VH-VL binders against DNA polymerase type-X family protein pol4 (pol4). Designs and how they scored, part 6

Target 1, 98 residues: DNA polymerase type-X family protein pol4 (pol4), of Schizosaccharomyces pombe (q09693r1to98)
Amino acid sequence: MKILASSTNYVLHNRLSNSQYEDARSKIVNFGGEFTNDAAKADYIFVNYSQINRVRRELRTIGTPLETCVSCKLIVKIDWLNEPKESLTPGNPYVIWH

## First folded at step 19 (VH-VL)

Design ac4 (from ab1 with light chain S33A)
Fold by ESMFold2, last read:
Structure ac4 (fold): chain C 98 residues (1-98), chain A 118 residues (1-118), chain B 113 residues (1-113)
Amino acid sequence: as target 1 above (98 residues)
Amino acid sequence: QVQLQQWGAGLLKPSETLSLTCAVYGGSFSNYYWSWIRQPPGKGLEWIGEIDHSGATNYNPSLKSRVTISVETSKNQFSLKLSSVTAADTAVYYCARLDYTWDYFDYWGRGTLVTVSS
Amino acid sequence: DIEMTQSPDSLAVSLGERATINCRSSQSVLYSADNKNYLAWYQQNPGQPPKLLIYWASTRESGVPDRFSGSGSGTDFTLTISSLQAEDVAVYYCQQYYTTPLTFGQGTKVEIK
């Protein structure tokens, strides 16, 4: 079973080039996940930030503050998509919020 | 004590590329985000963008098409390039450090006046 | 973009008297999740870069004299200088950090009359 099976996923574009953004989308699909353009519907939000406060800032910027993201289980550093050897759990080193 | 020193050419003609460098002394480079902020003569402040040691950037959408911020981590330096300048880009340009956690600026360079002839 | 508007554009205050500067944001900068106002104040003396005075609307940065205080919430904020000193002649800016782009007020020039 693919590692992102049955998940809906959002990629925060900040700090990503267009090619890095498209690469992340492709990896999500390849790993069995579904992509969404609406952060509020995502189970996982992938980000190029190490600090949750800056992710919260950008979610406020796009009009979907984290508190409205009722489906979100984890916010994950995007580098996890490069080497997803461990499943996504709250204890995963790439997880910055749960 | 953290100190930001900045330099670059101060006089440009229209269509040229503005290029400034900021060097960071007396503190951690890798733990912070770094910004460029400009101030046209007699006007307020405009945030241009931010960068960290990895080279990843987040730009003000109003300038994004013309702005490149870069980092030289081995030298604790970051730079600003602004292409296709016009007289409207005449300003004092500051480099600044964001707080470790939050998005206000705790240390500033002395500023560099860049004048673009009309 | 969150637009920041200051008032007045300039004011003249007698030495030792109170100066009051207002800042209004086009959207609330109060984050309900942490109940904090994402608002900072800066002082810019002539010919110098801005200097951080206050963050979280009311918290003084280290080394800032206690005559500087900040108040307000949501969209309306005030910087107060309780007893103006000669060195306080400057332009003062508010800044929001609730959203990007980070934005500043147009500034308020404070002079001694």
Scores: ipSAE 0.807, ipTM 0.927, lowest interface PAE 0.7, mean pLDDT 93
Fold by ESMFold2, last read:
Structure ac4 (fold): chain C 98 residues (1-98), chain A 118 residues (1-118), chain B 113 residues (1-113)
Amino acid sequence: as target 1 above (98 residues)
Amino acid sequence: QVQLQQWGAGLLKPSETLSLTCAVYGGSFSNYYWSWIRQPPGKGLEWIGEIDHSGATNYNPSLKSRVTISVETSKNQFSLKLSSVTAADTAVYYCARLDYTWDYFDYWGRGTLVTVSS
Amino acid sequence: DIEMTQSPDSLAVSLGERATINCRSSQSVLYSADNKNYLAWYQQNPGQPPKLLIYWASTRESGVPDRFSGSGSGTDFTLTISSLQAEDVAVYYCQQYYTTPLTFGQGTKVEIK
């Protein structure tokens, strides 16, 4: 089964070019994940940030503060999509929040 | 210890491109986010955007279509370009460093007044 | 965007007296998850870079004299200089860091009367 099977996924657009954003969405679908435009519905939120506090800032900015993202299991650095060698678990090096 | 030095053209004509550079001395360049901030005469400060050593940027939506922030990591420098200026872009422009963790600014440049003629 | 409004624009205070600067945000900057007010204050003396004074609405930055204090919560904040000194003549700015764009007040100029 594909590595993102049965997951709903959001990509935070901050710090991504349009081509990087579209590439990330394509990779999510290729890995079996469903894409959502609503962070509050996502199981995984992919970000181009290394610090959770800046992700929290941007989630507040778009009106979906992390506390309203009740489905969210992990916030993950977007580079995981380039080399998904390890499953997404709280211990994964790309995970910045769980 | 950390010091920010700014330079660039102070007088522009309408439709020209504003170009400013900020050099960082006495600290880590790669561990921080860097910002440009401006203040038009008689108005509050306006955050323009942020950049890190990778060159990834996050811009104020109000300026995004005209702004480019860039880095020259080998020189510990970052720059601002603002295209198609008008008199409304007349302001003092500051470079600044975000705190390592939080989104307030712990070091600032002295500011550069940029005047756009009518 | 969260708009920040300072009052007054200019303030003249006698040496040794209290100066009070107000800052109001268009939306609350109190984050329920950590119960912190995402508000900072800056001082810029003439010809000098801005300097961070206070963050989290009330926490003084290291090296800032204790005559500077911040208070308030949610949408209404105050910077108080309990006994104004000559070196405190400056423009003071508030700044929210709750959301982007990061936004600042227009500044309040403090002068000796």
Scores: ipSAE 0.794, ipTM 0.909, lowest interface PAE 0.7, mean pLDDT 92
Fold by ESMFold2 at other seeds, fold request of step 21:
Structure ac4 (fold): chain C 98 residues (1-98), chain A 118 residues (1-118), chain B 113 residues (1-113)
Amino acid sequence: as target 1 above (98 residues)
Amino acid sequence: QVQLQQWGAGLLKPSETLSLTCAVYGGSFSNYYWSWIRQPPGKGLEWIGEIDHSGATNYNPSLKSRVTISVETSKNQFSLKLSSVTAADTAVYYCARLDYTWDYFDYWGRGTLVTVSS
Amino acid sequence: DIEMTQSPDSLAVSLGERATINCRSSQSVLYSADNKNYLAWYQQNPGQPPKLLIYWASTRESGVPDRFSGSGSGTDFTLTISSLQAEDVAVYYCQQYYTTPLTFGQGTKVEIK
C-alpha cells in the first residue's frame, strides 16, 4: 500500500516557489495520495513552517482557519515528501500538529 | 543584545532597483524570521515580507511582483531588492526581527531613507 | 487585508494628564482557539525606529513603564498613557498579526499641550 494511499492532501503555498509547490503536488500523487485545493477537506496539510502558530496564521489568511479543517489528522513539514522513510503518525518528527 | 545594522544606496532614479542589506549582531540568525518594513515620509508603516535562514520568503501581495528578499547565512545578513522604483517608493526602510513565536517585531534597524527622484 | 484605523490622527495632552489612542480593525483579531487578541502597539520617538510597547493587546513589553496600558478586544482597542511625560512625545502605531500581510494603523501623533 502506497504511503499516502486513501489520503486527501493540501499543500500550503507560503514559502514555496511555484516549482517547489508543483513538485510537492506531484510527489503526493506519486505516493498514492489525492491532492485537494481546499485545506478544509484535507487529511494532511503540508507546510514550509516549523511552528504551528504561523501555519494557523496563514490558514486564517486564506479563510480556512484550522478549526474549520475538521478532516485534518496531521500538519506535516513539507520536507517529509522528499524522503518519506517513516509513515505519518503523530510521533513522526516531521509532524508539527495532530 | 541583538543589533541590526543596515546600509544601501539612498538616492535612486525611476526604474532603478532599490538594494538594501541588513546585518545581524549579538543573537541567533537561524532561529528567527526577518522582515523588511517601510515608512513613506509622514505616513504609516508597510510590511514588505519575511525570510528565514533557509531563504524561504513570504511577501506582501501588494509588492510581490517587484520584491526579492534574500539571505546570506554565512554573513548573518539578509537583503531587499525592489525593482522598477518610482517616487511612490520613497520611504525609510527598516529591517526588523519577528518575535521567536509570534508576528510582532522586537528589534529594529535604525532605518535607511531611500529617495526616488520624481 | 485587515485594515487598521487609528483615532485621532493627533492629540495634544498636558504634561501629567491622560492620553487615549484608539485603534479599530476591519475584522476581528480575536482568535477563538486561544481567546487572544493579536494586536501590538509601538512607540516611535522623533528620529528613531518604532519600539514595541504592548502585545496581546494588553501585555507590556519588558522595560515599558506602567503608565502605558492597553485594552480592548475583537475590533476595538485602546492605548492609554496615564500620566504623560515629556519623553512620551511620539507617534504611536497599532499592528495586527492575525493574518498576513501584517498591517499597521496610520499612526497617532502625541504632543505636549
Scores: ipSAE 0.811, ipTM 0.924, lowest interface PAE 0.7, mean pLDDT 93
Fold by ESMFold2, fold request of step 21:
Structure ac4 (fold): chain C 98 residues (1-98), chain A 118 residues (1-118), chain B 113 residues (1-113)
Amino acid sequence: as target 1 above (98 residues)
Amino acid sequence: QVQLQQWGAGLLKPSETLSLTCAVYGGSFSNYYWSWIRQPPGKGLEWIGEIDHSGATNYNPSLKSRVTISVETSKNQFSLKLSSVTAADTAVYYCARLDYTWDYFDYWGRGTLVTVSS
Amino acid sequence: DIEMTQSPDSLAVSLGERATINCRSSQSVLYSADNKNYLAWYQQNPGQPPKLLIYWASTRESGVPDRFSGSGSGTDFTLTISSLQAEDVAVYYCQQYYTTPLTFGQGTKVEIK
C-alpha cells in the first residue's frame, strides 16, 4: 500500500512557486494520495511553514480556519514529500500539528 | 538591540524597477520573517510581503505580479524589487521584522523615500 | 482583505488631557480558538518609522509608558492616551494580523492644542 493511499490531501500554496506547488501535487499522486482544493476536506494539509500559527493565519485567510477542517489528521511540512523516510504519524518530525 | 539599515536608489523614472536592500544587525536573521512596507506621502501603510531565511515569500495580492523579495542569508540581508513603477509607487519604503510568532512588527528601518518622476 | 478604518483622521488635545482614537475592522479579528484580538497599535513620530505600542489589542510593548492603553474586541478598538505629553504628537495606526494581507488603518494624527 502506497504511503498516502486512501488519503485526501491539500497543499497550501503560500510560500510555494507554481512549479513547487505542481511538484508537490505530483509527489502526492505518486505516493497514492488524492487532491482536494478544499482544505476543510483534507486528511493531510501540506505547508511551507514551520510555525502552526502562520498556517492558522492562512487558513483563516482562505476562509477555512483550522477549526472547520474536521477531516484533518495532520498538518505536515511540505519537505516530507521530498524525503518520506518515516510514515506520517503524530510523532513524525515533519508534523507541526495533530 | 536589533537594527535594520536600508539603502537603494531614491529617484526612478516610470517603467523602471525599484530596488532596495535591508541589512539586519544585532539579532537573529534566521529565526524571523522580514517584510517590506510602504507609505505613500501623507497616507497610511501598505504591507508588501514577507520572506524568511529560506527565501520563501508571501506577497500582498495587490502587488504580487510586480514584486520580488529576495534574501542573502549569508549577509543577513533581504531586498525588494518592484517592476514597472509609476507615480503611484512613490512612497517611503520600510523594512521591518515580524514578531517571532505573530504578525505585528517590532523593529523597523529608517525608511527610504522613492520618488517616481512623471 | 480586512479593511481597517480609524477615526478621527485628526485630533487636537491639550497637554495633560485624554486622547481617544478609534479603529474599526471590516471583519472580526477575534479568533475563537484562542479568544485573542489580532490587533496592534503603532506610533509614528514626525520623521520616524512606526514604533509598536500595543499588541493583542491591550498588551503594551516593553518600554511603552502606562498612559497608553488599548481596549475593544471583535471589530471595534480604542487607543487611549490618558494624559497627553508633548512627545506623543504623532500619527497612530492600528493593524490587524488576523489574515493576510496584513492591513493598517489610515492613521490618526494627534496634535497639541
Scores: ipSAE 0.811, ipTM 0.927, lowest interface PAE 0.7, mean pLDDT 93
Fold by ESMFold2 at other seeds, last read:
Structure ac4 (fold): chain C 98 residues (1-98), chain A 118 residues (1-118), chain B 113 residues (1-113)
Amino acid sequence: as target 1 above (98 residues)
Amino acid sequence: QVQLQQWGAGLLKPSETLSLTCAVYGGSFSNYYWSWIRQPPGKGLEWIGEIDHSGATNYNPSLKSRVTISVETSKNQFSLKLSSVTAADTAVYYCARLDYTWDYFDYWGRGTLVTVSS
Amino acid sequence: DIEMTQSPDSLAVSLGERATINCRSSQSVLYSADNKNYLAWYQQNPGQPPKLLIYWASTRESGVPDRFSGSGSGTDFTLTISSLQAEDVAVYYCQQYYTTPLTFGQGTKVEIK
């Protein structure tokens, strides 16, 4: 059972190069997750931000304010994908919102 | 306290690349986001983009195809490059710091006038 | 993009009198989740960079004289200088920080009549 099995995942492109973005998508698939281009459908939103308020700003910018992301369980710092040693839970150090 | 000092060439020909540098003195470089903002003569202010110490950037979509903002963290400096300039890029260019938490600007450089000949 | 429009473009006010500057956004900058207006005001004195005056539409930045006040909500905002001083001759800008790109009004020049 892979660490992102049965999850739908969105990557916020802000502050990522195109290669970093594609690398994140590849890692999500390798960890068993499904990718979505619609933040409102995601279980997990991966971001290159440490502050939730700036994630909220960018979600407002793309027309999917966090309040409309009803499926979202966690917003996670993108670096978790590099070496995911612990399962994604609200207590995980990479989680900035739950 | 925090001071932002900026420099770069002030006169360009069309098609050249604008290049400006901002050095940050006093205060933390690594805890803040840094921006470039420009002001055409007699006009309002336009946000160009933001960067932090990691080098990660977020650009104004209107300029993103021509803009590169870079950081030299060891020197507490960040820079702006704007390619393929035209007379429309003539402006005073400011570097500025975003508030620690929110997206307004609490410290500004003194500005650099960049003129692009017609 | 959220467009910010100020009025008037310039105004002349007698020393010691009240100056009123308006700012209108093309979309609401009131965020329902925290009930805050994502609106700032700046002062730019001649030959100086902009200086932050007001954030959250009505909160004065530290060191800003209490003759400066901000009001309004949603799409309509006002900066008021209750008793104009000589040092208040400047161009004033509003700025929204609800969405990116961050956008500014075109400015309002305040002069002594």
Scores: ipSAE 0.810, ipTM 0.924, lowest interface PAE 0.7, mean pLDDT 93

Design ac4 (from ab1 with light chain S33A)
Fold by ESMFold2, fold request of step 21:
Structure ac4 (fold): chain C 98 residues (1-98), chain A 118 residues (1-118), chain B 113 residues (1-113)
Amino acid sequence: as target 1 above (98 residues)
Amino acid sequence: QVQLQQWGAGLLKPSETLSLTCAVYGGSFSNYYWSWIRQPPGKGLEWIGEIDHSGATNYNPSLKSRVTISVETSKNQFSLKLSSVTAADTAVYYCARLDYTWDYFDYWGRGTLVTVSS
Amino acid sequence: DIEMTQSPDSLAVSLGERATINCRSSQSVLYSADNKNYLAWYQQNPGQPPKLLIYWASTRESGVPDRFSGSGSGTDFTLTISSLQAEDVAVYYCQQYYTTPLTFGQGTKVEIK
């Protein structure tokens, strides 16, 4: 389907089981996205948080505070990968930061 | 007024599993993150991990291989299990609520002393 | 991990006198993006659960008496009780919430001389 075509994507592992994490990675690839293990290189960061402050905390924890993630366009709730009916735009209800 | 009440066995033998429960009264369970925190005798407090009503958890890496935090949302309860205990796990264990937005704790349980025999 | 170290471990202060508790973090807890210090203080009176006193290093929680104040920035923080009262006998903890794991100081016991 290519809904994530031409994107580089990172999944924050916090609050995900190993199975949920691997499932998210598989969905990203199946949707045409490239996966990265480096949040600083990602266009999209997928998270299991509803509040940006806790995402900022974890990005500080891994040494890539959000201010250094210069490629990042959106931070998105992970559940979007289950039902990607709408494209990722700042107005998408799964987007918590843009 | 939010109140946290905790209980569980206070005396364990090495290799047993520590099991504690915290019940939440007088407030929203679903809107907050909940934590377990411990204090070994004569030492500072150690954050064990956090959980919300969905059951999603975030653990202290130092303990994550042995820790399970669980939720029973229908009872407004969350629990701690710590496997393969040793004397080093002797501590007072607290349950606590994170602030709605930030990562400091606004309500605490009274603590439960858990002693692991040497 | 950000390690939190308090000093002194214990102090005795006369009623009505000033008590001063220091907390030092192994790394800065000042976030440049919002210019806030991610540092909280707690009080635990004997036989009571801990109680939040201060957050953002210097902001008092509602209902906390004015004699409690917090100061400092970056790595060095102070809790001051300007005029010690009998009910202030407690152990005091600092806590950083800049990164995970969330970490606490070892506590400072305050007692009356």
Scores: ipSAE 0.802, ipTM 0.914, lowest interface PAE 0.7, mean pLDDT 92
Fold by ESMFold2 at other seeds, last read:
Structure ac4 (fold): chain C 98 residues (1-98), chain A 118 residues (1-118), chain B 113 residues (1-113)
Amino acid sequence: as target 1 above (98 residues)
Amino acid sequence: QVQLQQWGAGLLKPSETLSLTCAVYGGSFSNYYWSWIRQPPGKGLEWIGEIDHSGATNYNPSLKSRVTISVETSKNQFSLKLSSVTAADTAVYYCARLDYTWDYFDYWGRGTLVTVSS
Amino acid sequence: DIEMTQSPDSLAVSLGERATINCRSSQSVLYSADNKNYLAWYQQNPGQPPKLLIYWASTRESGVPDRFSGSGSGTDFTLTISSLQAEDVAVYYCQQYYTTPLTFGQGTKVEIK
């Protein structure tokens, strides 16, 4: 089974070049995940931040504060997509919020 | 004690590219986000964008098409380029440090006046 | 974008008297998850860069005199200088950090009357 099978995924584009953003979207699809443009519907939110407070800031900026993202299970550092060895669980070192 | 020292050309012609550099002394470069902020003469402050040691940037949408912020981590420096300048870009430009956790600015450079001739 | 509007644009206050500066945001900067107001105040003396005075609407930065205090919540905030000193002649700015772009008020110039 593919590592992102049955998941809906959002990529926060802050701090990503256009090519990095498109690369992340492509990896999500290749790993079996569904991409969404609506953070409020995502199971996983991929970010280029190490601090949750700045992710919260940007989610407020786009009108979907984290508290309204009722489907979200994990917020994950985007570098996980480069070399996904472990499934996404709260204990995964790339997870910054659960 | 953290100090931010900034430099760059202060007089430009229309359509040229503004280029400024900020060097960070007396503190950690890698643990913080760094910003450029400008102040047109007699007017308020405008946030231009932020960068960290990795080189990843987040820009004010109003300027994004013309702005590049870059980092030279080995020198503890970051820079601003603003393309296609006009007289509206005349301002004092500041480099500043964001707080470790929150998005207010605890240290500022002394500022560089950039004048775009008409 | 969250617009920040200050009032008044300028004021003149006698030495030792109270100065009050108001800041209004176009949207609430109170975050319900942590119950904090994402609002800072800066002082800019003539010819100098801004200096941080207050963050979280009411917390004084280290080294800031007790005569400076901040209050308010949501969309309405005040900076109070309880007894104006000569060195307090400056332009004061509020800044929100609830969303990006980070935005500042237009400034309030404080002078000795």
Scores: ipSAE 0.812, ipTM 0.926, lowest interface PAE 0.7, mean pLDDT 93
Fold by ESMFold2 at other seeds, fold request of step 21:
Structure ac4 (fold): chain C 98 residues (1-98), chain A 118 residues (1-118), chain B 113 residues (1-113)
Amino acid sequence: as target 1 above (98 residues)
Amino acid sequence: QVQLQQWGAGLLKPSETLSLTCAVYGGSFSNYYWSWIRQPPGKGLEWIGEIDHSGATNYNPSLKSRVTISVETSKNQFSLKLSSVTAADTAVYYCARLDYTWDYFDYWGRGTLVTVSS
Amino acid sequence: DIEMTQSPDSLAVSLGERATINCRSSQSVLYSADNKNYLAWYQQNPGQPPKLLIYWASTRESGVPDRFSGSGSGTDFTLTISSLQAEDVAVYYCQQYYTTPLTFGQGTKVEIK
């Protein structure tokens, strides 16, 4: 349950149903993570995108361009939350930015 | 060469649901995002939303409450439904492909004029 | 939303002369992280769908004649047709792709004088 311990986490809602979004939030809490509604404060940003450029587009859209997300360590494909076998490191296959 | 072919009903009455389909020929369906864009007569272009092969969507907030974009990946098709139409929804509707990486449109369908009667 | 405004709404230009179309965005579309202007131009000939002409404000799409050029940065952009040809009669649109919703200018109709 501690795999996300001491982390602050944001979920980008784009391309998620409300149900998928709430499921992701629940998984973050179950793994010991803290949730934030402010991408600029997050250590990890979870996304339903494979390409960083579209994540950057949506972060610009919500007023928190990636450059203002000074705490962010990794941007991660949201499916990692379904099967978090490996810890989040830059080499993790689900990581699209670090 | 990639081509987009679109079809659907061209005449609707107020309160009906607009329904259009776009079929993709040539090139990869799964590697791209696909969009619907409309153009009211004598006016500019309005982006409606985007979808990929997984069915995940991103909509223009101005239309989100009435719009459903869907995909039939096995047929390389995606569709648009717009509920509760009015005369303001009269437009030429285009399907289009986003560039592989960036958010400009490199291939367009021929367009379908949808007229909502009075 | 980033609002895109074109000027003029319509212009008439003699064959072989220069046509100039302006596009202004309500917010900068220059992304400081990569120093690129997220701005495209499209041509829509009568009865046809739009066709991509230019992206990144100034990069011509493959197959687009050299007489088409784009310039500008930030909030102010220009499409120039250096020597107007008969086939260039069309409506031209700018489009920003900096944020969603993706938005287009209202169009500029170019006619032969």
Scores: ipSAE 0.811, ipTM 0.925, lowest interface PAE 0.7, mean pLDDT 93
Fold by ESMFold2, last read:
Formats: sequence, structure tokens, C-alpha cells
Structure ac4 (fold): chain C 98 residues (1-98), chain A 118 residues (1-118), chain B 113 residues (1-113)
Amino acid sequence: as target 1 above (98 residues)
Amino acid sequence: QVQLQQWGAGLLKPSETLSLTCAVYGGSFSNYYWSWIRQPPGKGLEWIGEIDHSGATNYNPSLKSRVTISVETSKNQFSLKLSSVTAADTAVYYCARLDYTWDYFDYWGRGTLVTVSS
Amino acid sequence: DIEMTQSPDSLAVSLGERATINCRSSQSVLYSADNKNYLAWYQQNPGQPPKLLIYWASTRESGVPDRFSGSGSGTDFTLTISSLQAEDVAVYYCQQYYTTPLTFGQGTKVEIK
């Protein structure tokens, strides 16, 4: 379970219950990823949104607009963590921004 | 062609729970975010929160501790519950649709006046 | 929260004359990444729900008469009704959608003088 090895990962809490949020953190660790509480430092940002504009809105809200997230490679729908059958690439169906 | 119809109890006592329902006719239910917005008498509009067909919600932090928005996707309906009401919760409550892409509201219900006795 | 303040609270305008409504946000709603102002205007006629008029500060919604126009950028915005008609008697609201919570101005009532 090394599919997230060498990655730093952020989970946007919007539209997640506390238990869903903790579950996502646990899956990230189980898949070999490092977790961060600072979106600006993440390689991947996991979200419960289908549209990038609303992710951008919430990143502005928390003071880390996407333009400051200089490390970010992909913004990914959180459901990928439930079924990580395909590696994270720009063409992955769960990726909404790259 | 999209129409929002809303209903619920209009008169409450303090400490009761406000409960409103909005039914969506025409258009897609599953592709949009849906909101509740309220307007106290003689005052402006306050966004309460948003929900989509999956049931996931995003709430105004000022109301988050008392608000539950829910969805019944099979009926194309969503609902508002606001617990522990006071006279300050007296308002016209609107259901509304967010634009497909952006965060302004393109369709509104007709509103429901909810009065909380003092 | 981004606070939205409108001025005046009310105005009376003669039929056929210009009405001007101002809206100010507590911080800029201009997003540098796309250079757009995240600002909308609504009309609420008596006894009716709000109706979308303008988005992106200056873009008219479909079906809105061209006598309605929006202008401004950053923190200062204006809704103009170039020739007031009887059906334009309403309360007008600005709304920002730059951040959540989504917030509205307190409203400006427009009446016939």
C-alpha cells in the first residue's frame, strides 16, 4: 500500500463529517502518504466537491488560495481514497484540477 | 421552467425546532447545489447553508450548531431543521438553487414566513 | 466574513430618471487569478422572492432589461437603472460569492417620487 508514498496530502474538511475526515486521514496514512494541516504545502488536495471553482472558493476562505499552493500537483475527489485502483495522474477520473 | 415549492409550519414557540421542505420541479436535481436563505422582517438576507444530492452539507458557521439540511433525492426534495428557536429566528425562509458553476442564486422558492413567539 | 454595505438605505426617483445604488465590501472580491469581481445584484419586488439581475459585477442575467447595468471593481460597486419604470419599485441587494459564508448587503429600497 505505497500508492501515496513520498506525497504530502491535505483534506479539505468542507462537506465531510468529522468521522469522514478522520477516515480520509487514516486512508492516506495507510497508503503511505504524509498528512499536512496546511493546504499550501500539499502535493495532493482531497476534496468533497466536483467543481474546481468551489474548491477555489473554500481555499480563499481559509486563507490559502490555490495560487499560494505552489506544491500542489493534483486536486482529487475524496472518493478516490475508497477505491485507489488507478494511480493519481492528470487523466485519472477523480482528478478535477492539475 | 425550474420551480421550487416550499412548505412547513409557520408558527413556533421558543425552543421548538423549525422544519421546512422544498420540492424541486423541472430541471436536474442531482447536478446542482441547493440552499436555504432567510430574511428577518425589515432586514437583509442570510445564507444558511448548501447541500447536494449526496446529502453533503456546508453551513454558515454562525448557525452551524443548530442547523441540519437534509435531502430526499428520490423525491427531489431538501429540507431545513433549525433547533432551539428564539424570536430572533423569525424570518421569511427561502429555498434557492445555486448556479451550475458559480455561487449566485438563479431560482428561488416563494418563501415561507416562520414566526417564533416571544 | 466579508461584510456588504449598501447606500443609500432608500431612495425616491421620478419615473424615467436615473437610480444609482452603491455597494461596498469589507475586502476585495476581485480574484487575481481570473480578474473577475465575484459580485451579484438581485431585485426583490414587493411580496416576491429575490430575482438575479447581474453577476460578475456587470453581466446581465438573461431576460433582464438593458436599463439595468452594473459597474465597479474590488470593493466598490454600483447598480444603475437608467430610466426608472413602475415595475422597478423594489428592494435591491448586492451579494458577494468570493468566500463563504455567502453574504448580502442590507438592501436599498427604490421608490417612485
Scores: ipSAE 0.780, ipTM 0.916, lowest interface PAE 0.8, mean pLDDT 93
Fold by ESMFold2 at other seeds, last read:
Structure ac4 (fold): chain C 98 residues (1-98), chain A 118 residues (1-118), chain B 113 residues (1-113)
Amino acid sequence: as target 1 above (98 residues)
Amino acid sequence: QVQLQQWGAGLLKPSETLSLTCAVYGGSFSNYYWSWIRQPPGKGLEWIGEIDHSGATNYNPSLKSRVTISVETSKNQFSLKLSSVTAADTAVYYCARLDYTWDYFDYWGRGTLVTVSS
Amino acid sequence: DIEMTQSPDSLAVSLGERATINCRSSQSVLYSADNKNYLAWYQQNPGQPPKLLIYWASTRESGVPDRFSGSGSGTDFTLTISSLQAEDVAVYYCQQYYTTPLTFGQGTKVEIK
């Protein structure tokens, strides 16, 4: 069973090169996840930020403030995709918001 | 106590590349985001972009196609390159530090006037 | 982009008198989730870089004299200098940090009348 099976995923492009963005997208697919281009519909939002306040800023920028992201379970540092050894739970060290 | 010192060439011809460097003294380089901000003569301020010690950047979309901000973490330095300059790029360029948590600027360099000839 | 518009572009005020500077944003910079206005004010004295005066619309930065105060919410903000001093001759800028790009007002020049 793939670790992102049955999940809808959004990748925040800020602080990623185009190649890093595409790499993250490929890893999500390889792990069984589905993309959305609408952060408000995602179960997981992957980000290259360690501070939630700056993620909130960028979600406001794209018109989907975090408070409108009603499906979101976790906001996750994108580096988790490099080594997804532990499942995504609120206690996972890559999770910055739940 | 924290000081930002900046340098670079101040006179350019159209189509050249603007290049500026900012060195950080008296504070942590790795814990903060760093920005370049410019001010055309007699006009307001324009945010160019931000970078942290990892080299990851976030740019003003209006300039993104021409801007590169880079870090030299071993020297506590970050730099700005702006390609294909025109007279409209004539400005005082500032390096500045974002607050640890929020996106206002608590320390600024002294500024560097860059003039692009017509 | 959130556009920041200041008024007036310049004003002349007698020493010891009140100076009032307005800033308007094209969109609200009040974040309802934390009830904070993401607005800062800067002072730029002649020949110097900007200096942070106020953040969260009304909180003075450390070392800023009490004569500087900020007020307003949402889209309309005011910087007040209650009793103008000679060193207050400067250009003043508002800045929003609600969204990126971070944007500044065009500035308000304060002069002695």
Scores: ipSAE 0.812, ipTM 0.926, lowest interface PAE 0.7, mean pLDDT 93

